# VH-VL binders against Uncharacterized protein y4jR, part 4

Target 1, 151 residues: Uncharacterized protein y4jR, of Sinorhizobium fredii (p55518)
Amino acid sequence: MKTLIVEDNPKKRASLVEYYSSEFPSDDLEVTSALISGLRVARDTKPEFIILDMTLPNYSPDENKGSRIELMPFAGREFVMRVNRMSIKTKVIIVSMFETFGVAPRLITLNSLDAELRDRYPNVFVEAVHYSQAQADWKTAIKNARLSLDR

## First folded at step 19 (VH-VL; from p6 with heavy chain D106E)

Design t1
Fold by ESMFold2, look of step 19:
Structure t1 (fold): chain C 151 residues (1-151), chain A 123 residues (1-123), chain B 107 residues (1-107)
Amino acid sequence: as target 1 above (151 residues)
Amino acid sequence: EVQLLESGGGLVQPGGSLRLSCAVSGFTFSSYYMSWVRQAPGKGLEWVSAISYKGGYRYYADSVKGRFTISRDNSKNTLYLQMNSLRAEDTAVYFCAKSPFRYGSENLYFDYWGQGTLVTVSS
Amino acid sequence: EIVLTQSPATLSLSPGERATLSCRASQDVSSRLNWYQQKPGQAPRLLIYDADKRATGIPARFSGSGSGTDFTLTISSLEPEDFAVYYCQQRGYWPPTFGQGTKVEIK
């Protein structure tokens, strides 16, 4: 299976890659670190499964230097919308380090984003789940989503 | 030692086809991105195509999309480039090139290169 | 697509001299700029990656510098084997692109 990881945080990205490649070693895995590069790969190669961050820069940060690159807190929502309009057969799971977004009184929770995306993009979006290095809930969510594609 | 050896170049008429091969040894072929990079006679370098370590992600320069197909056979340690609808502008030495990574094709660069094989598209 | 412009086109120097080669990107590529050497009839060889990191086995006389749009390859004291064409290449934006080359030749 062709699986794409879109993740800008180096440590989280390494953790996702380590888990996924260990659990599904026969899958063909590609990794991008920004909204624009992730969308390009999705359009051009049509991965069957996408593991996506909610907050991403537009362009890949330079891992050798400080970037001062603006992070887009709702890049994941934009990504799902754009992929849905591509009409490719793919499934997207969002794995986020954050459970709330924005500032009061305009706070949006990960759970409400999950509900919105399931309602608006049911053919593409699977779920949004919280990432922490101390917990394994995101591992279970990724595994279950991936295994469901085998059926 | 790392070796990349291209073959399959030659003279072909416009509109014709060729299949290039690159035999690889000295590293774990199935662990790395591979690319084709070409150089027209007396000119500079142009990236042509790249392929993921398992072959499922395939990328092309706009100048060759729809005409060229990159592939690999990891059991034979061989990279391929099928070139169809060849044009005079495709005349070049074609290099097989290795990237030092398994993931992250958005950041291509090439740590080992083959000797190249000449493709001439003419009369 | 990012355009890389190298200057000068030709650099005529003697062994022992310092060579300074320039590469200018059409937009900010941060540190994601590489350098290759190509001798006549040979494949390119990676010299410098990510602006200033020497590839394995590359002599210390080769150094790179720069960030953003302006990059320099320096050869501190030219050896006879250093007379070749040098290409810069960016990996910061898709697709990867190369400069047109700078030929370093014996004066």
Scores: ipSAE 0.730, ipTM 0.900, lowest interface PAE 1.3, mean pLDDT 92
Fold by OpenDDE, fold request of step 21:
Structure t1 (fold): chain C 151 residues (1-151), chain A 123 residues (1-123), chain B 107 residues (1-107)
Amino acid sequence: as target 1 above (151 residues)
Amino acid sequence: EVQLLESGGGLVQPGGSLRLSCAVSGFTFSSYYMSWVRQAPGKGLEWVSAISYKGGYRYYADSVKGRFTISRDNSKNTLYLQMNSLRAEDTAVYFCAKSPFRYGSENLYFDYWGQGTLVTVSS
Amino acid sequence: EIVLTQSPATLSLSPGERATLSCRASQDVSSRLNWYQQKPGQAPRLLIYDADKRATGIPARFSGSGSGTDFTLTISSLEPEDFAVYYCQQRGYWPPTFGQGTKVEIK
């Protein structure tokens, strides 16, 4: 199984990598840090499972120098949409540190986004879950999603 | 000591095929991205292909896409490049190169290089 | 793809002199710029990665600077073994690309 992690936050990325690689050591894991690079990898290599952050920069940031970059709050939604258009056999789970997105009065909750993406992209999108370093619910979600691919 | 040793280069006619190998030692092969980089005679360097640590993710330059296939055998500590439909412009010294990271095509820079093997495509 | 332009094409200097090599990117590659040294008939050797970090075993006389589109490799005092071709390489955008090289030759 080829799995792609798209995550710009180094700490979160490290946590995701550590968990996934330990839980599924036989899987081939790739990691990218931005929307465009994630889409490129998805297009070129067609991973079967994608762990995706909702909020991403458009292009890969300078992780070593800590350059200030603009984050796209709904990058994950765009990612799912574009991947769906690729017509590749893949499943996407969104793991986000945020529970709300956008600006008032048009704030959107993670649950709302989850519902939207499930409705619009049922062939690609699995679910959106909240990420917290203090809680391990996201681990269970990832595991369940990954295992469902073996069925 | 890290060592990369390319082999398989030679003279081939246009349209022909060649398979390059890169034997590695001195590091955990299965933990790193590997790439092929080529250099035409008297010219600069051109990235050709890259492969992830387990070999599932493979990337190619547009110039070789559809003609070249990168692969690896981690049990043999060997990197391969199958070159088909060779063209004159493919003439170059082909280097195998190690990247310092396990993950991320975004992290393609090369901390160790082999001495290269010459591929000459001519009629 | 990102085009890296190195200058000058050739740099003629004497041992002990300071060498300054330039690499200009067609777009902002942040600090994702690396430098390599290549001697005739040899494999390239990584000198600097991420704009200003020296690779393992690289002498202190080699230093890198810059960000965005303009980068510089400096050799504070040239040693005889430093006369070679130097390449910059970016990984800020796909695909990775190299500059055309700067030849540092003995005056």
Scores: ipSAE 0.913, ipTM 0.951, lowest interface PAE 0.4, mean pLDDT 95
Fold by OpenDDE, fold request of step 21:
Structure t1 (fold): chain C 151 residues (1-151), chain A 123 residues (1-123), chain B 107 residues (1-107)
Amino acid sequence: as target 1 above (151 residues)
Amino acid sequence: EVQLLESGGGLVQPGGSLRLSCAVSGFTFSSYYMSWVRQAPGKGLEWVSAISYKGGYRYYADSVKGRFTISRDNSKNTLYLQMNSLRAEDTAVYFCAKSPFRYGSENLYFDYWGQGTLVTVSS
Amino acid sequence: EIVLTQSPATLSLSPGERATLSCRASQDVSSRLNWYQQKPGQAPRLLIYDADKRATGIPARFSGSGSGTDFTLTISSLEPEDFAVYYCQQRGYWPPTFGQGTKVEIK
């Protein structure tokens, strides 16, 4: 199984990589840090499973120089939409640190985004789950989603 | 000491095929991205192809897509490049190159290089 | 793809002199720029990665600077073994690309 992680936060990315590589050591893992690089990898290599952040920069950040990178709050939604258009056999789970997105008065909840993506892209999108360092719910969600692909 | 040793180069006619090998030692082969980079005679360097640590993710330059196939055998510490439908413009020294990271095509730079093997495509 | 333009094409200097090599990117590659040294008939060698980080075993006389589109490789005092071709390489955008090279030759 080829799995792609798209995550810009170094700490969260490290946690995702550590968990996934430990739980599924036989899988081939790739990691990107931005929307465009994630989409490129998806297009060129057609991973079967994608773990995706909702909020991403358009291009990869410079982690070493502390460059200010603009984050797109709905990058994950755009990613799912664009991947769906690729007509590749893949499943996407969104793992987000945030419960709400956007700016007032147009705030959108993670749950509302989950419902929207389930409705619009049922062939590609699995679910959106909240990421917390204190809770392991995101681990369970990733595991269940991954195991469902073996059926 | 890290060592990369390319082999398989030679003279081939246009439209022909050739398979390059790169034997590595001095590091855990299965933990790193590997690439092929080529250099035409008297010219600069051109990235050709890259492969992830387990070999599932493979990337190609547009100039070789559909013609070249990168692969690896981690049990043999060997990187391969199958070259089909060769063209005159494919003439170059082909270098095997190691990257310092396990994950991420975004981290594609090269900390160690082999001496290269010459591929000449000519009628 | 990103085009890297190196200048000058040839740099003629004497041992002990300071060498300054330029690499300009067609777009902002942040700090994802690397430098390599290649001597005739030899494999390229990594000198600098991520714009200003010296690779393992590289002498202190080699240094890199810059960010975005303009980068510089500096050799503070040329040694006889430093006369070679130098290439810059970017990984900020796909695919990775190299500059055309700068030849540092003995005057």
Scores: ipSAE 0.911, ipTM 0.950, lowest interface PAE 0.5, mean pLDDT 95
Fold by ESMFold2, fold request of step 21:
Structure t1 (fold): chain C 151 residues (1-151), chain A 123 residues (1-123), chain B 107 residues (1-107)
Amino acid sequence: as target 1 above (151 residues)
Amino acid sequence: EVQLLESGGGLVQPGGSLRLSCAVSGFTFSSYYMSWVRQAPGKGLEWVSAISYKGGYRYYADSVKGRFTISRDNSKNTLYLQMNSLRAEDTAVYFCAKSPFRYGSENLYFDYWGQGTLVTVSS
Amino acid sequence: EIVLTQSPATLSLSPGERATLSCRASQDVSSRLNWYQQKPGQAPRLLIYDADKRATGIPARFSGSGSGTDFTLTISSLEPEDFAVYYCQQRGYWPPTFGQGTKVEIK
């Protein structure tokens, strides 16, 4: 199975890669670090499973530089919408370090985004879950979503 | 110690087909992205195609998309390029090339290259 | 796609001289610029990756510098085997692209 991870945070990305490659060593794994590169790979290669961050830069950060880059807090929502328009057979799970998004007074929660995306994109979007190093709920969500794709 | 050996080049008519092979040794083939890069006679380098370490992610330059197919057989340590509907502008030396990374199609660069095999498309 | 413009097209120098080769990108590629050497009838060889890092087995006389859009390959003291064509290549934006080359030839 082809699986794509879209994640800009190096430590979280390494954690996702380590978990996924250990749990599903036969899967073909690709990694991107930005909204635009993730969408290109999805369009061009049609992965069957996508593990996605909600907050992403538009373009991949330079791994050799410490420069600050603009993060788009709702990039994951944009990603799901655009993948849905691609009409490819894929399932997307969002794994986010944040539980709230935006700036006061216009904050929205990860749970509200989860409900919105399930309603709007039920054929593509599976769920959004909170990531933390101390919790394993995101591992269980990834595993269950991936296993649900088996025939 | 790293070795990449291309074969399968030759003369072919426009519209014809050809299959290139690249036998590798000296590294764990199944751990790395592989690419084909070509060089027309007297010209510069052009990336043609790339393939992920297990073969599921395949990428093509716009100039060859729909005509060329990259593949790999990790049990034989061999990279392939199937070239169909060949055109005069496909005439080039074709190099197989290794990337030093397992992930990241947007991060392609090539730390080891083969000797190349010449493909000539002419009537 | 990103266009890389190398200059000069040809650099005629004597052994022992310093060679300075330029590569200019059409868009900011940060540090994601590599250099290759290609001798007549041979495959390219990676010299420099990520602007300034020497590849394995490359002599210290080769160095790279630059960031953003302007990059330089320097050969501090040319040896007879350094007369070749040099290509820059970017990896920052899809697809990977190469410059048209600078030929370094013996005067």
Scores: ipSAE 0.720, ipTM 0.897, lowest interface PAE 1.4, mean pLDDT 92

Design t1
Fold by OpenDDE, look of step 19:
Structure t1 (fold): chain C 151 residues (1-151), chain A 123 residues (1-123), chain B 107 residues (1-107)
Amino acid sequence: as target 1 above (151 residues)
Amino acid sequence: EVQLLESGGGLVQPGGSLRLSCAVSGFTFSSYYMSWVRQAPGKGLEWVSAISYKGGYRYYADSVKGRFTISRDNSKNTLYLQMNSLRAEDTAVYFCAKSPFRYGSENLYFDYWGQGTLVTVSS
Amino acid sequence: EIVLTQSPATLSLSPGERATLSCRASQDVSSRLNWYQQKPGQAPRLLIYDADKRATGIPARFSGSGSGTDFTLTISSLEPEDFAVYYCQQRGYWPPTFGQGTKVEIK
């Protein structure tokens, strides 16, 4: 199975890669760091499983020189929407370090985003889960989501 | 020592097919992205195709999409390029190129190159 | 696609002289710019990656600088073996693309 990880945070990305590659060593893993690159890969290669961050830059940041790229807080939502339009057989799980997004009074919770995406894109979107270094819930979620694809 | 050795080049007529091979040694083949880069006679370099470490992710330049197929056999440490519907503009030395990373099409630069194999498409 | 324009097309210098090669990108590629050396009849060789990092085994006389759209490869003191064609390559945008090359020739 082809799996795509879209994650801009180097530490989180490394953690996701380490876990996934360990848990599913037979899968073919690809990694991108931005919305546009992730969408390009999705379009061109049609991965069956996508692990996606909610907050992403449009383009890959320059990690070496500290270039500040504007992060899109709802990049994950846009990603799911665009992938859904591609009509590819894929499932997307969102793994986010944040539980709330936006600015008051239009603050949106991860749970609300989860509900929205489940409703709007049931064929593509699996769930949104919180990422914490201290908790392993995200691992369980990824594993369950991945295993469900084998059914 | 890293070694990349291309083979399979030759003369072919327009519309013909050719399969290139690249035998590698000196590194863990299955751990790296591989690419084909070509150079027309007297011209510069053009990226042609790339393939992920396990071969599931394949990328192509627009100029070769639908005509070329990249593949790899990690058990044989060999990279392949199947070229169909060849055109005169495909005439070039084709280089096998290693990338330094396992993951990410965003990381396509080439730390080692083969000597190349010449493909000539002519009537 | 991103167009990389190298200048000059040809650089004629003598051994011991300083060589300065330019590569300009049509868009901001951050630091995702690499340099290659190619001698006649040989495979390209990676010199610099990510704008300013020397590849393994590359002599200290080679250096890269720049970010965004303007990049420079410098050879502080040309050795006889340095006369070759030099290419820049970007990976900031898909697909990866190369410059047209700069030929460094002996004066």
Scores: ipSAE 0.910, ipTM 0.950, lowest interface PAE 0.5, mean pLDDT 95
Fold by ESMFold2, fold request of step 21:
Structure t1 (fold): chain C 151 residues (1-151), chain A 123 residues (1-123), chain B 107 residues (1-107)
Amino acid sequence: as target 1 above (151 residues)
Amino acid sequence: EVQLLESGGGLVQPGGSLRLSCAVSGFTFSSYYMSWVRQAPGKGLEWVSAISYKGGYRYYADSVKGRFTISRDNSKNTLYLQMNSLRAEDTAVYFCAKSPFRYGSENLYFDYWGQGTLVTVSS
Amino acid sequence: EIVLTQSPATLSLSPGERATLSCRASQDVSSRLNWYQQKPGQAPRLLIYDADKRATGIPARFSGSGSGTDFTLTISSLEPEDFAVYYCQQRGYWPPTFGQGTKVEIK
């Protein structure tokens, strides 16, 4: 299976890659670091499974310089919307380090984004889960989502 | 010792086809991105195509999309380029090139190269 | 697509002299610029990656510098084997692109 990880944080990206490649060693894995590059790879190569961050830069950061200066807090929502319009057979799970987005007083929770995306894009969006190194809930969510594609 | 050896070049008429091969040794082939890069006679370098470590992610320069197909056989340590609908402007030495990474095609650069194989497209 | 403009087109120098090669990108590529050497009839060889990092086995006389749009390859004291064509290559934007080359030739 072709699986795409879209993640700009190097430490979280390494953790996702380590988990996924250990759990599904036969899958063909690709990694991108930005909204625009992730969307282009999705369009051009049509991965069957996408592990996606909610907050991403538009363009890939320079790892030599530190690079998250211009992050879009709702890039993951934009990604799901645009992939849905591509009409490709794919499933998207969002794995986020944050449970709230925006700035006070206009905060949105990860739970409400999960509910919105499930309602609006049921054919491509699976769920949004919180990432932390102290918990394994995101590992279980990724595994369950991936195994559901085997039928 | 890292070694990349291209073969399959030759003379072909416009509209014809060729398949290039690149046999590799001295590294774990299945761990790395591979590319084809070409150089027209007397001219500079042009990236042509790249392929992921397991072969499922394949990328092409706009000038060759729809005509060229990159592939790999990890059990034979061999990279391939199928070239169809060849044009005079495809005349070049074609190099097999290795990247030092498994993931992240958007970061392409090439730490080892083969010696190239000449493709000549003329009537 | 990012255009890389190398200058000068040709450097005519003697062994022992310092060579300074320039590469200008049409857009800010940060540190994502690499340098290759190509001798006549041979494959390119990676010299410098990410602006200033020497590839394995590359002699210390080769150094790179720059960031953003302006990059320099310096060869501190030319040896006979250094007379070749040098290409810059960017990895900051898809697709990867190369400059047109600077030929370093014996005066």
Scores: ipSAE 0.674, ipTM 0.885, lowest interface PAE 1.6, mean pLDDT 91

